VHH binders against F-box only protein 17 (Fbxo17). Designs and how they scored, part 2

Target 1, 286 residues: F-box only protein 17 (Fbxo17), of Mus musculus (Mouse) (q9qzm8)
Amino acid sequence: MGARPSRRQMTEARRLALTKLPPELLVQVLSHVPPRALVTRCRPVCRAWRDLVDGPSIWLLQLARDRSAEGRALYALAQRCPADADADADADGNRHDEFPFCALARFCLRAPFGRNLIHNSCGEQGFRGWEVEHGGNGWAVEKNLTLVPGAPSQTCFVTSFEWCSKRQLVDLVKEGVWQELLDSGQIEICIADWWGARENCGCIYRLRVRLLDEYENEVVKFSASPNPVLQWTERSCRQVSHVFTNFGKGIRYVSFEQYGRDTRSWVGHYGALVTHSSVRVRIRLS

## First folded at step 4 (VHH; framework vhh_lunsekimig_d3)

Design s23 (from v04 with T105G)
Fold by ESMFold2-Fast, scan of step 4:
Structure s23 (fold): chain B 286 residues (1-286), chain A 121 residues (1-121)
Amino acid sequence: as target 1 above (286 residues)
Amino acid sequence: EVQLVESGGGVVQPGGSLRLSCAASGFTFDDYALYWYRQAAGIERELIASITSGGSTNYVDSVKGRFTISRDNSENTMYLQMNSLRAEDTGLYYCAAEFTDEQWGSMYDYWGQGTLVTVSS
């Protein structure tokens, strides 16, 4: 993407030469094209190219190019991915134009491994992406004057004097992690959160992270319930982290749920501050 | 109906002692964090003592060593033993129990009505 996209055109001679290749060679050539360009530039060329982009072979070859230990482990699992595994279909069975038409394509396009799957992790977009409950004066989004290493924004969420909560539901399949990969026993789900309070203020902070099945039933849970802090004297926030492993089969969602309040009934936002929330997925090497 | 009822407040001279009780009805304490809050005239309501479901306690510095929070899950009652009382301990004392709504995951506290403690010289 860019501010001024130029029109990229394939020459007549190159297009004609490529359309005369056997399918096996065409797949090899197209496998070198980046995922977004495969969908936006190659797929519209003709039906044969569309059928190849919609199928798994090109995407398997994309994954085969990562020769790291992690890449090789992923490729072995990807070979077992069903070609018809697709969770993003509308009422007519049509898939979104923005999403690839097979599970492997979605994985390649979205690149979920290592990426933070929590959106608006520091409140840089206000409350967008979060389901919120406001107690007292509610949540506020403010500049974070406390150091948080690696935070993508210097903003935070701050609670009032009554319980405030917010949650985000991460759809792992929509983010590109297909069902059979989740069920493989080789996936780790890594969560983290940063919490604190204003200088000389107190807070109560709670975190609940749940792994849910396709029906949104709880399968496993992690809870953090640190003791109330009556006066914050640190010049940094504290981190809570957990890694889910060996969680079994049927997991589809991560529910990330934060709670906080002030230890005093001060009007305004002097309670728990939370920021740099994360949910990341990685493959485990045995 | 869930209720918390405080008792044991009253008037006492400086250096005296009082024991506050918080009795619960409509639920059991076993899995809940429990709190004592204090609100004095001109001072914001503040958490002064906490006890976790596991029995760990925490206190504000001004009451540490003088006040003791405890719980009796079998009697469904929480206590605050207050020793060496000072004029600045005068205020309304509230008990609270921390709850989680399992349906959406929201948190809330059940509060008592408060009991008045007056330390007068």
Scores: ipSAE 0.466, ipTM 0.785, lowest interface PAE 2.5, mean pLDDT 85

Design s24 (from v04 with T105P)
Fold by ESMFold2-Fast, scan of step 4:
Structure s24 (fold): chain B 286 residues (1-286), chain A 121 residues (1-121)
Amino acid sequence: as target 1 above (286 residues)
Amino acid sequence: EVQLVESGGGVVQPGGSLRLSCAASGFTFDDYALYWYRQAAGIERELIASITSGGSTNYVDSVKGRFTISRDNSENTMYLQMNSLRAEDTGLYYCAAEFTDEQWPSMYDYWGQGTLVTVSS
């Protein structure tokens, strides 16, 4: 028996008919297509469709459909996004070719609001995504015997008897939060971390979270320096959190920096336990 | 050149007192957290007392109420006042200062050489 024509071949005939529509009507039709399909399926069809997907109008229409208070506030800010804003350009104007050249498109594709921008937050992928400094026996990834609410994995990072540190640099613009939105004064950056010690063990834990400009210079900093755990009868895991607001203009990166060691010279990994690290972005309604 | 130099150790009878000093040079002393560690023969080195740059203190349970950590930022010196000394307090006492790298997130301690405290009848 012969194979039947694919649905994609039938859809191609329909797409060819759509290319004959006036631009204003074509924008309305394409605005109903999900963000990923706009980029992966619609953008390659022809230059006219590519120009529409690379421009802001389709993406503004998608943002207009969220009629919540947060959605309306975002839409007002999105209307002020410069047409020449390049979501793929870095501070030096260098382009990244995996996304359309429109800041609003990146926002819609990445959906940064409320999402954890820290990758591998519990060590479930080893040290992937983290820049690591190893002291003593270094960091290890282990099963976390203390339940942490909302953690995507029951794993944690644990330090050795010398100072260990690890850092993740979050590029807010690459995550979809365009520069003018960051500069609006209506963005909050919410950070959190969970730390503790094993039963009958001690640790020293430090957290430094820095908001950096496009040149990676520190603009604003939050530091947590809790008292060392010198001896605990039970396993512990505590949350540290902070919200950055009113941080001014020019912020591009969040540098999330963890430090820890044990309080004793025990060979192995009996120091600070860290897990469920997070950086989240939200719009502020004052 | 960063240095930490401990002094004040010695031999004391049970129930006696000693005051240890840690003299610091080569850094801005008042910005850093400071520690006293103890290492007895045959057991691991352990943190026994901590003081933050802001002056907040913490102690292991075995020394609480008997030992007092303090700092004098004008003299670049940290102290450990040790009262009601016990045989179990015998050991080598080290001071340490906690440091961070500004540009790269490295952490390290500067250590003294240690001062010996012997509690013996």
Scores: ipSAE 0.488, ipTM 0.795, lowest interface PAE 2.3, mean pLDDT 84

Design s25 (from v04 with T105K S106G)
Fold by ESMFold2-Fast, scan of step 4:
Parts: sequence; C-alpha cells; structure tokens
Structure s25 (fold): chain B 286 residues (1-286), chain A 121 residues (1-121)
Amino acid sequence: as target 1 above (286 residues)
Amino acid sequence: EVQLVESGGGVVQPGGSLRLSCAASGFTFDDYALYWYRQAAGIERELIASITSGGSTNYVDSVKGRFTISRDNSENTMYLQMNSLRAEDTGLYYCAAEFTDEQWKGMYDYWGQGTLVTVSS
C-alpha cells in the first residue's frame, strides 16, 4: 500500500501557512497527504485546495511514488488519463449526486489493484451485495468446515435441491479502473471461486463470468462446468480460476454468476457449497 | 418446442440388461449436458449418471461399473446401458437436459416423462 493510515492531523497553523504557497508548491506538499485526508480534511480548507483535489495533478504525484515495476507501468498509463474523465459519470455522461472526483482520484481512493472486488465473498454479511434467485429451499449461509486458503471468513453459501443462482455486477470504473486504463491492453482481470459439497452429498456447480460493455452487453465470457460430483467422499472445496487478458475495448462490468443445486431432492441445503469468490484486477508488465 | 422422450424400460430378471434411450428435439443437442435420474418408490429422485457436451461421464457409486451413459449427437439421442441389474435398480428413469437462462437469473432442466424399469423374478 502507498499511504500509511497513522499519519498525524494537519494543524491550523500549518494549514494557514500552506494556503500562502504558490500553486505549484502547494500541489507538491498536498501530494504527500493520504488520499482520504485529501478529501476529508484538505478539500474543505478553501476553493484553491478544492480545485486541486478535484483535479488530476495531486493524484498523478501520488501514483509517481510507487516505484515498483507495477507502479511505474501504472504511472505511464495514468499520464494518458483524460483530464475530463469523470469518475461519477454514468454511461450517458450523467453525474451522480456525489462528491466530484477525477478518475485518478477514484483510483487512489479505492485502490482496486489486487483487492477483491467481490463484496461479501464468503457470505460473512449474509446475502448483502448479492442478487439472489432461490430454488427449492433457496440459498443458506453457514459455517464452512473446510479450510479454504486466504478466505476472509469461515462461512459459505449452500444451495438447495432446485437450481439456486446469485450474481454480483462489478463496475470496474466505479472501483477506480478508468476506461482508458481498461482499454490499454495492459489490464488482467483475475477471477476465482471455490466450490464443494457436504460429505456423502452430491452437487452440480456452474460459474459464468462475463465481461460487459457500458450497456451490459456481453463481450467476453468464461464458463466453468465441472462434472457433477454425485457423492462427495470427504468435505472439501475445489478452486476454479481464470484470467481475462486482451479483451479489447469498451469493457465496463464483470458479471460474476454462480449456479448450484443438490443432485437429490432432499429438503434443506445439501447442494453446492460456494465461497471465497473473487474478481481482482492487475496490470500486466510488458 | 424442447422435447425429451425416454424408451427402453421394461421388466427384467436380476442380473439382466436393459438399454434406455432418450430422444431429444427442439434444441442444439451437441451443446448441452444431459442426465439420467432415477426415482425409486419411497426414495428421493437422484442423479445417477451425467454426460457433458464434450462426452465426459460421471456416475453415482451404486451404478458405477454396471451402467454406461453415452450420447449420439448425429441421432440426437442419449443412452443408458444397464448391466447386472439388481432389485434396487427398480424405479422410474428420467432423462434431463440442463439449460441456462440468458439473464443471470438461473438454470433449469427440461425433463422427459420417465420410463419404468422393474427388476423382479
């Protein structure tokens, strides 16, 4: 990560001194302030500071500090980010009723690279963040008795005896990956999911991940259709993963769609266990 | 209209053999996963055999080594070859094809009407 969360608050005396600096020096000084503090503390100081925080220069300097190979590659692409790119605009160019930021500000604030863009990936918050379709007795959330490496919670979703489905639509632009960056050919979208069943139970599991344009039209699709496990001899989970690369231009959304059911008509939740779903973005090094 | 029609059921002696057929129409047969389910009296309906569009097969342990699922894409037909039949194999056998909604909102199976297999002396 770039900025440390434990930085001290700016004093009144320091704020007054900074407002007297020439704009080019003020940009340099403010570029050392963590992204959230720029928005919550620096932006309200005066109109000149607000205009700087709302513009790209401070955020470009923030990105310049990461001198890793990934950071340098990102900085080169960030310099091509259109100055009129609006992180709050929808597909029709309409602005939401929110704090106005440039695209680079959203990238710095959201830090999308390497982060799991799936919300509530293990059911640790119930069904929050997921659009669900319930078949039979529906989905349930329960404790996962199987160790899944790197899972943020020991919970999982489990299906009933009829097909259950759930979906998250990840808006890559709202997560901070601006359109020109997505179109650069240097972004990889890494997806993964873990699935299994209870001991002595069976399940059918399907995953469909689609890259969609701004109108939610499918551009690229990955489907995983592993053979049904008719009897699961031990409680375990298997991983499915895929990396989207060279997907072209115009991608905005990742649609992450899971489907599962029991192989028997048992009442209750004895079907597919799914957990630790992920969508991550990274920059490809040349 | 999607249709699945099973045939080949009947009465056989223990140790005998039967071949079930599932004739499909109304969809692109080659693209779909296909299933045989069994419903015995007093027992839940269960998936006993599956075949993917690529031809990979899977079986529940109780029929493994005795039953063979296959597909003939040129004839739009799926088969279940049943050997070494036991009294416990008695039941209704259903053919099913898996379909995905074009929206994300789910999957569903098209079912045949079932064919009865009775294993008795």
Scores: ipSAE 0.514, ipTM 0.804, lowest interface PAE 1.8, mean pLDDT 84

Design s26 (from v04 with T105K S106T)
Fold by ESMFold2-Fast, scan of step 4:
Structure s26 (fold): chain B 286 residues (1-286), chain A 121 residues (1-121)
Amino acid sequence: as target 1 above (286 residues)
Amino acid sequence: EVQLVESGGGVVQPGGSLRLSCAASGFTFDDYALYWYRQAAGIERELIASITSGGSTNYVDSVKGRFTISRDNSENTMYLQMNSLRAEDTGLYYCAAEFTDEQWKTMYDYWGQGTLVTVSS
């Protein structure tokens, strides 16, 4: 414990000194603290720090440090975010207890840009995160013997001989992309999915991705309906991808919906293989 | 009500031809993928030919080059032209249309009643 008392003493002295700073200087100092530490360590210190962490100023300064073209575009949009914006409210105005109720804080903490917003994208956690509909013998999660570049896990979902479906609803606001940012016309929503079948087996695969408003009404849709494969001879899965842009205002959710089955009435799981599903958000530079 | 009705089945000699028709009522074909399935004696039902809403076609190897699937959206009818018929082509032929429920949670196939094709010596 020799190193622990010295480290604690320095931290306590530093925090005590910082609580005596004018608000303008305190904001500058706290803006250098990583997002998680701002919430878990700084926010509990006193009410003045809590008020600053719950407000937008330090989070705007966090965003200002990304000097890339993307970072500069985001910062310009973030400056228009209201200080009292309720980014954590659902469609009924209900708040979530996960983070401070500031849209910019949620964005910094969750870091949604470039991250895959689909959870359990390869079935590595079974069916967790997915709403599933089982036809025939249903879905199974299996080791994927087929190459899928960039997949975070070597697992896949596979259908049986009747139509199986599964869906995931991505709440873009909960993931950190606040409403005014979505409405800016500068956001792209990038989706992708990988599909295939077992060697010498057949499948039918369908993908539907919908952008939904706060009431879960469909605003924009992308559908992929590849030709059925009656005998799979490829050594790799096929990819489908799409980019939503210029989708208008009022979007809150992405609904990611997969459908598949075998081309034969074989008992078991010899149908469509799906894996490495993704929904990613990025800013448009032009 | 959605209904698919097949016609054109019958008895034919090896090397002969048949044209199957599938007429739809209660919906239009325009946006739907359409299928022909075959159920042979002692063999599970199998998709043998497909056609997309855009007209792209696919076939199992055993019928490729001999069978042609086509659609006429104006007549709300799908066809299977069967040439150079073999004894192995004997079976019940079903047309099907791919559908989903209004919530888009569940995918369905609507099926015809089936039409018998017998290729006999």
Scores: ipSAE 0.511, ipTM 0.802, lowest interface PAE 2.1, mean pLDDT 84

Design s27 (from v04 with T105K S106Y)
Fold by ESMFold2-Fast, scan of step 4:
Structure s27 (fold): chain B 286 residues (1-286), chain A 121 residues (1-121)
Amino acid sequence: as target 1 above (286 residues)
Amino acid sequence: EVQLVESGGGVVQPGGSLRLSCAASGFTFDDYALYWYRQAAGIERELIASITSGGSTNYVDSVKGRFTISRDNSENTMYLQMNSLRAEDTGLYYCAAEFTDEQWKYMYDYWGQGTLVTVSS
């Protein structure tokens, strides 16, 4: 003879009933839960649910639901992905309970395909995420008065009168693209950068993008060395792009390296404008 | 040892012509972007002409149509043909070659010593 049970007590009784389901049926039920909720809400429920979330089956079922040509190709490669994520544990250094162990879980959580893997691509967070070398007055971040299609922010980086450089290292495995997927020959790595000069200003701009192995040794590179924009030109912004394909096995990192300067020795920041830097990964169907 | 040596500077009347040469030693031109800079009285040094390893050229508007940059990789020499010279073209002319370190971490220019061009009226 007690008071009516609380909503919380009813919910806990319902969860206890779910934990008694056969593993095969539980996998089907949990496979409908979004990736973040699987890790933050389902994984902590009990050891059986934790073991399921840490394993590949739930994540394979999520990938199997994309029946596009791209989704089918990814699913075929995902079936060969190892359940043990030793490389993931080494990469993170911290095996905390909130982190999934399975490489497929990282792929689903991070959704790397089509996403820009360059952080702070327009300088919207200052120099965060970039390793910077300052020449002359160095780099500055300013508002970009030239429209750049798809840019997440209307900001840009600008160089001074001496060579400035900045670079970013993208760890493809940490971003969710596991090693066997990179080695499959079906991955394309798409890079792009936007560069230009201020009105009545000039610049020299260079881009180097390298694909590196696990030891950070260069395997393949792309270099762009466009003609300098000289003084007394109108404000302009141009795209450089390249697609890496058929790059072989053992690739882990993309190193994205920019260089620029003014064509004059003007004090201040009147050199190369760079913005909307991108590294994106996609699957090739043929 | 990398070295760039300019020649061909001198005194010329307005409307005249001069040809500057930049000879390189210690490296071959084939893979390098090359530049002509000008330092005029009262202004900082500026890039006036460029030529890529592939031979594409570019010019500041004030010299466009009057100056022609060219390269001869077989002779390891770069040229600046200057026509229809004006008083404003008076200055020190420097050749430069764009270099990177072995790790491509730093970019820098190797410079010649400069050659003086005086356009007298």
Scores: ipSAE 0.483, ipTM 0.799, lowest interface PAE 2.3, mean pLDDT 83

Design s28 (from v04 with T105K S106H)
Fold by ESMFold2-Fast, scan of step 4:
Structure s28 (fold): chain B 286 residues (1-286), chain A 121 residues (1-121)
Amino acid sequence: as target 1 above (286 residues)
Amino acid sequence: EVQLVESGGGVVQPGGSLRLSCAASGFTFDDYALYWYRQAAGIERELIASITSGGSTNYVDSVKGRFTISRDNSENTMYLQMNSLRAEDTGLYYCAAEFTDEQWKHMYDYWGQGTLVTVSS
């Protein structure tokens, strides 16, 4: 008369026992569940669990478990996050996606700190994610014959004989960095790009990175304008990097804008090679 | 609107000197990188000299030590001083200014009409 419960049946019995806990104890238990599982598995269980996952308490407890200096600084800022902050609402209160309404949940789900917020950074997915302007023969994606440290793919973008440009707009709030955290003065935005020329080729390379407000107006700009490669050169890639700090309040977007061309009017793709573009966010300790 | 006008081209003997000028109207040079391009017979147009807004210069090896690029932002004019001219320096010389549109989405070069330099014995 008694069969041993399967692992699945034991998990169901455990979930039923958990639904009988007071909310404060349920929050403690659920705070040990990874962020994605909280949304995909716990949130659908019942209205009470949904309300807890949509609230800030579970997410604050998850942030409290990172005891690094950076984690402690983030936790202090997270405690000041407005509980009614809508991470995915526009100016008219319309939601842009299906994630929970709590800004802290989006931060935990997206994990923006240290992650590259540029998508398709090496052209491994062709031109996906990039707004592209083609001059001459346009951009091409090719195998990069030069090793670039840390690059997720051995591909690069290469320009033609007329100016080519490509841009990516990073929505920092959509990536999980809520507005009050951006306005705190404790956030650094770290950008980097790798550029070069083919052997025996020349190029002109330009980088513009702009911090934009919610209306996409420029607030702060970094421009890199290295000298053109005009000489015979070995295959190489050089890094450009910059850190934005103390940029004030109201920043929403990072606009990452690359420009390049060949120094000659050669048909084809003999201009600037660009790869391993990055935008990363971190907390400043002092 | 934006115009670049080259002057100073002409016929010169090998070993001679010429000074090219590029005068701009409709915009100021202050923030822009400026270039001299050359198109020789049978050769694609190539960048031979550049000067950044900060005054940093570079040159192709074939003209290095013989040509000097300079800018005068107060006169809104760029120069190319060409010394020890060779037959291989014969060609059309274009000045260009690097410019971005108001939306910072597209990069353009504004070009002059070109000035002919002929080095002949």
Scores: ipSAE 0.428, ipTM 0.773, lowest interface PAE 2.6, mean pLDDT 84

Design s32 (from v04 with E102D T105K)
Fold by ESMFold2-Fast, scan of step 4:
Structure s32 (fold): chain B 286 residues (1-286), chain A 121 residues (1-121)
Amino acid sequence: as target 1 above (286 residues)
Amino acid sequence: EVQLVESGGGVVQPGGSLRLSCAASGFTFDDYALYWYRQAAGIERELIASITSGGSTNYVDSVKGRFTISRDNSENTMYLQMNSLRAEDTGLYYCAAEFTDDQWKSMYDYWGQGTLVTVSS
């Protein structure tokens, strides 16, 4: 017999067989399916599969497989996650219907630990994701001629001769870090930014990072106010970094705010260069 | 209302000294970065000296070792001590204080009106 079903037909035949399994065995089988495929391929199969994917059991089993010290610590916290917790709930606890999955599903799908939560961190997509304030000739995006280790793109933002600012608001719960995990005292929020100036140019650079509650009230902040660079002679960028830990309960957002300008009134973009902005979250081992 | 007023400018011979003062009204200096800018004939205004709220200072190379910026928060005044003055130090000297708006979205500077320093023999 040389005739075989297509890959699609084999997948469909296997799904038909799986619909006949008891729920407890189906959960075990589906727990081996990667997170995106659970949502895009398994969830649409039938109501029983949808209900399993929408529940926490499959996602807890996926988290249990990470046997690292960090994975074990996360699993212990995940077991305490309320089944009805989600980021789309309003003040009355009503869901907004944008994300029908449990909080653990969001965590597994978004994979927030270690990932840069700043979008468009180097200007590789222009100003997408940033709330921008333009002074003078405004911000521009240009090629970065300076090596920045780990940067996803060789681009940077550059300011004009008047103060320019840009801000990004990171919703930690929307990114997958559920509220009870943020409140656990075991989360670190790691921020970093790279800044510089053109050769023989100067700049003033400021960074402000605020942790905000659900009402966007400031709870804690970090500010970096390095001395202005009046002459930038090196072809390098400098890094600013900070780690937020033990910040208490009720944190939802990280507000990442950059400010810069040229030290002279030159027309064009000869001010602060900023690139490889990052907000990352990780679990602290006790 | 926020206002900055410079004083201490004048005419001096090369090698002479002057001390500029910048007095603030309508706010206190305590938490603000403060700046001295110079505008010489035919060139744009340039930052020549800075002092952070913590007292850290920086200078453009042409004035380093000759000029000293300082702040007195109790007197709400910033100073620029200028020693070993040269002809190229001639210009209008402006003080500035760095501010953020109350929503922390924008930065801007409050500027003095400027004081003239002339170095000539």
Scores: ipSAE 0.474, ipTM 0.798, lowest interface PAE 2.4, mean pLDDT 84

Design s33 (from v04 with Q103E T105K)
Fold by ESMFold2-Fast, scan of step 4:
Structure s33 (fold): chain B 286 residues (1-286), chain A 121 residues (1-121)
Amino acid sequence: as target 1 above (286 residues)
Amino acid sequence: EVQLVESGGGVVQPGGSLRLSCAASGFTFDDYALYWYRQAAGIERELIASITSGGSTNYVDSVKGRFTISRDNSENTMYLQMNSLRAEDTGLYYCAAEFTDEEWKSMYDYWGQGTLVTVSS
């Protein structure tokens, strides 16, 4: 959500003392402030603080604080990130003067590593975030009667008797993974999906995940085409997972595409059940 | 342009055997999942057998052990070998091939015209 009102917990005397520090000491002090507070509380204090928050140095120092093996590997790559990368341009190419403009700031603010980049992964918000194609009676969002460990909601999408599909396009750069990091050969893109059917019902399920360049051309793909299940007897959903590594340069998007239907021409939603779709990124250690 | 043509249907006595064929034109089978569906008069159409491009098969319980699906990609033909036929196996048998549109947004099946199998005393 939004940050707390700026300056509520900061006294005038404290702000005045900090603004009199040499720039190199001010950078060190501000580097310990959490990313959202840097933007919402520190950036508005004065021009010197704004200039520091808008630059890469504070964000690079924040990355240096993570002393894990993964954090150290990321820091080495982050040192090569272009300082003038425009991270906060909107869809019209406009920069927002209220926010940091570098790619490192976007990475720190978005925290993409380990986070699920699929929005509305279980249908907890209906079809929001998904581009949907309805066949027969279409998709429905229903309670999932089978617990899926780690799912943010006990809901699922269910198909009808004709092919239904839905897809989501993940912009990795917008999520904070800058282009040179994607091109480094040290990024893994981890995808997963859970599928099944209602008790005693059948389904056909297909998954296609594509890595696309900046022009949305396919570079690499993964497809899962399990054999149709004519009668579901399991109490659990099945998982499909894949890790993309060594995918080369120029990747920007992940296209996550699901297809399913019932094995019978029953009216209603008795086909493929899908839930807990995920796209996660992580750094690969040697 | 794309067509599936079934053949091999007919009348057979209980306990008898039939082999259905599905020949494709306008495309090659190689990478497609292929299906046999059955429909009796007035009831829903049901998938009874499937075969993946890799040759993995699955069957509805009522035909398991009696029916065998197979494919010959070089002849662009799929088969359903039906043994130990029962009166309940009477119906129209359709072959189908799974397709995706050019944009890979929609999936659909191409269907054959259907072939009638009658199991009678």
Scores: ipSAE 0.513, ipTM 0.816, lowest interface PAE 2.2, mean pLDDT 85

Design s34 (from v04 with Q103Y T105K)
Fold by ESMFold2-Fast, scan of step 4:
Structure s34 (fold): chain B 286 residues (1-286), chain A 121 residues (1-121)
Amino acid sequence: as target 1 above (286 residues)
Amino acid sequence: EVQLVESGGGVVQPGGSLRLSCAASGFTFDDYALYWYRQAAGIERELIASITSGGSTNYVDSVKGRFTISRDNSENTMYLQMNSLRAEDTGLYYCAAEFTDEYWKSMYDYWGQGTLVTVSS
């Protein structure tokens, strides 16, 4: 509601009753609490609750509730997930978590399956999340006059007259897809991108998507090099898509890399329009 | 060093034909997308024809059906066959090859020096 700064907490009587339960019963009770509430409301209650939330049992029980074929396959893989989790500090020395969460907790909290792992996919937040190389007048963000199905925003990135590029590195493990799950042979990585040109303009568009190992070495790649739009004859944006399957073991990152330019040397932004970039992960049944 | 050298330009009559050649050296020709650009007097340079590494072609509407882009990977040469030439086809014709830097952060084109085509009567 956000009308008042405080919100009534769980009653003291219920808190005290729950903290008196044996661990085996407490984990069953807490497994019915949604992931965010487990972390934000339950974990701070006491040491016993914190230890349970930091461990795998509650999260395994939550995953067991999805009884679809995909859910059962995920649960079988989750049972083999190692108990060890990421360090409390990232590579830059920043401490993000007070205590490390197990990989299963990260999966449940992040909910990576089906979600777009590309941030700021349409330029709705300017260039946030993208590593950008500006050729000529660089990239701009514009309103997209062409409706793109499923796009979270009607905005797009547009290139100038020299090659512009932008990339995003998706850390699959950080997004919740733990290493042994990636190595299972049951994960598909689905990528897509939309591109086009302004009215009476032309563009060249290229897409490169790479699956990288833990050292950021390329293991497999997809490249799209569609024919340039030399003059605008297409009224709508075109989609490029690809699904990575059976990519082997050791994959950690997806590198999503876009390149574009105008077909003419016009000052300004009359080149490739790019929007609704996506990287999604799903489980495939064996 | 990457080099692109155009040849075959000249003065031709309206309705005539001309074949431009772009000889490439210093790179693995087969792997790269290749382009023909045209720059008319007082007008910015524009892409008029493209050919991908796989051989797919595209053309600006004004030359479609009259110009044919092709590549000979065994000779490291790209061609532009120009038929039914018109006065508006007059200009400097540049070949270009699309490249990426070694870290794939940036793309850039290598350009030839250009060859002049004049269509007059």
Scores: ipSAE 0.278, ipTM 0.694, lowest interface PAE 4.1, mean pLDDT 83

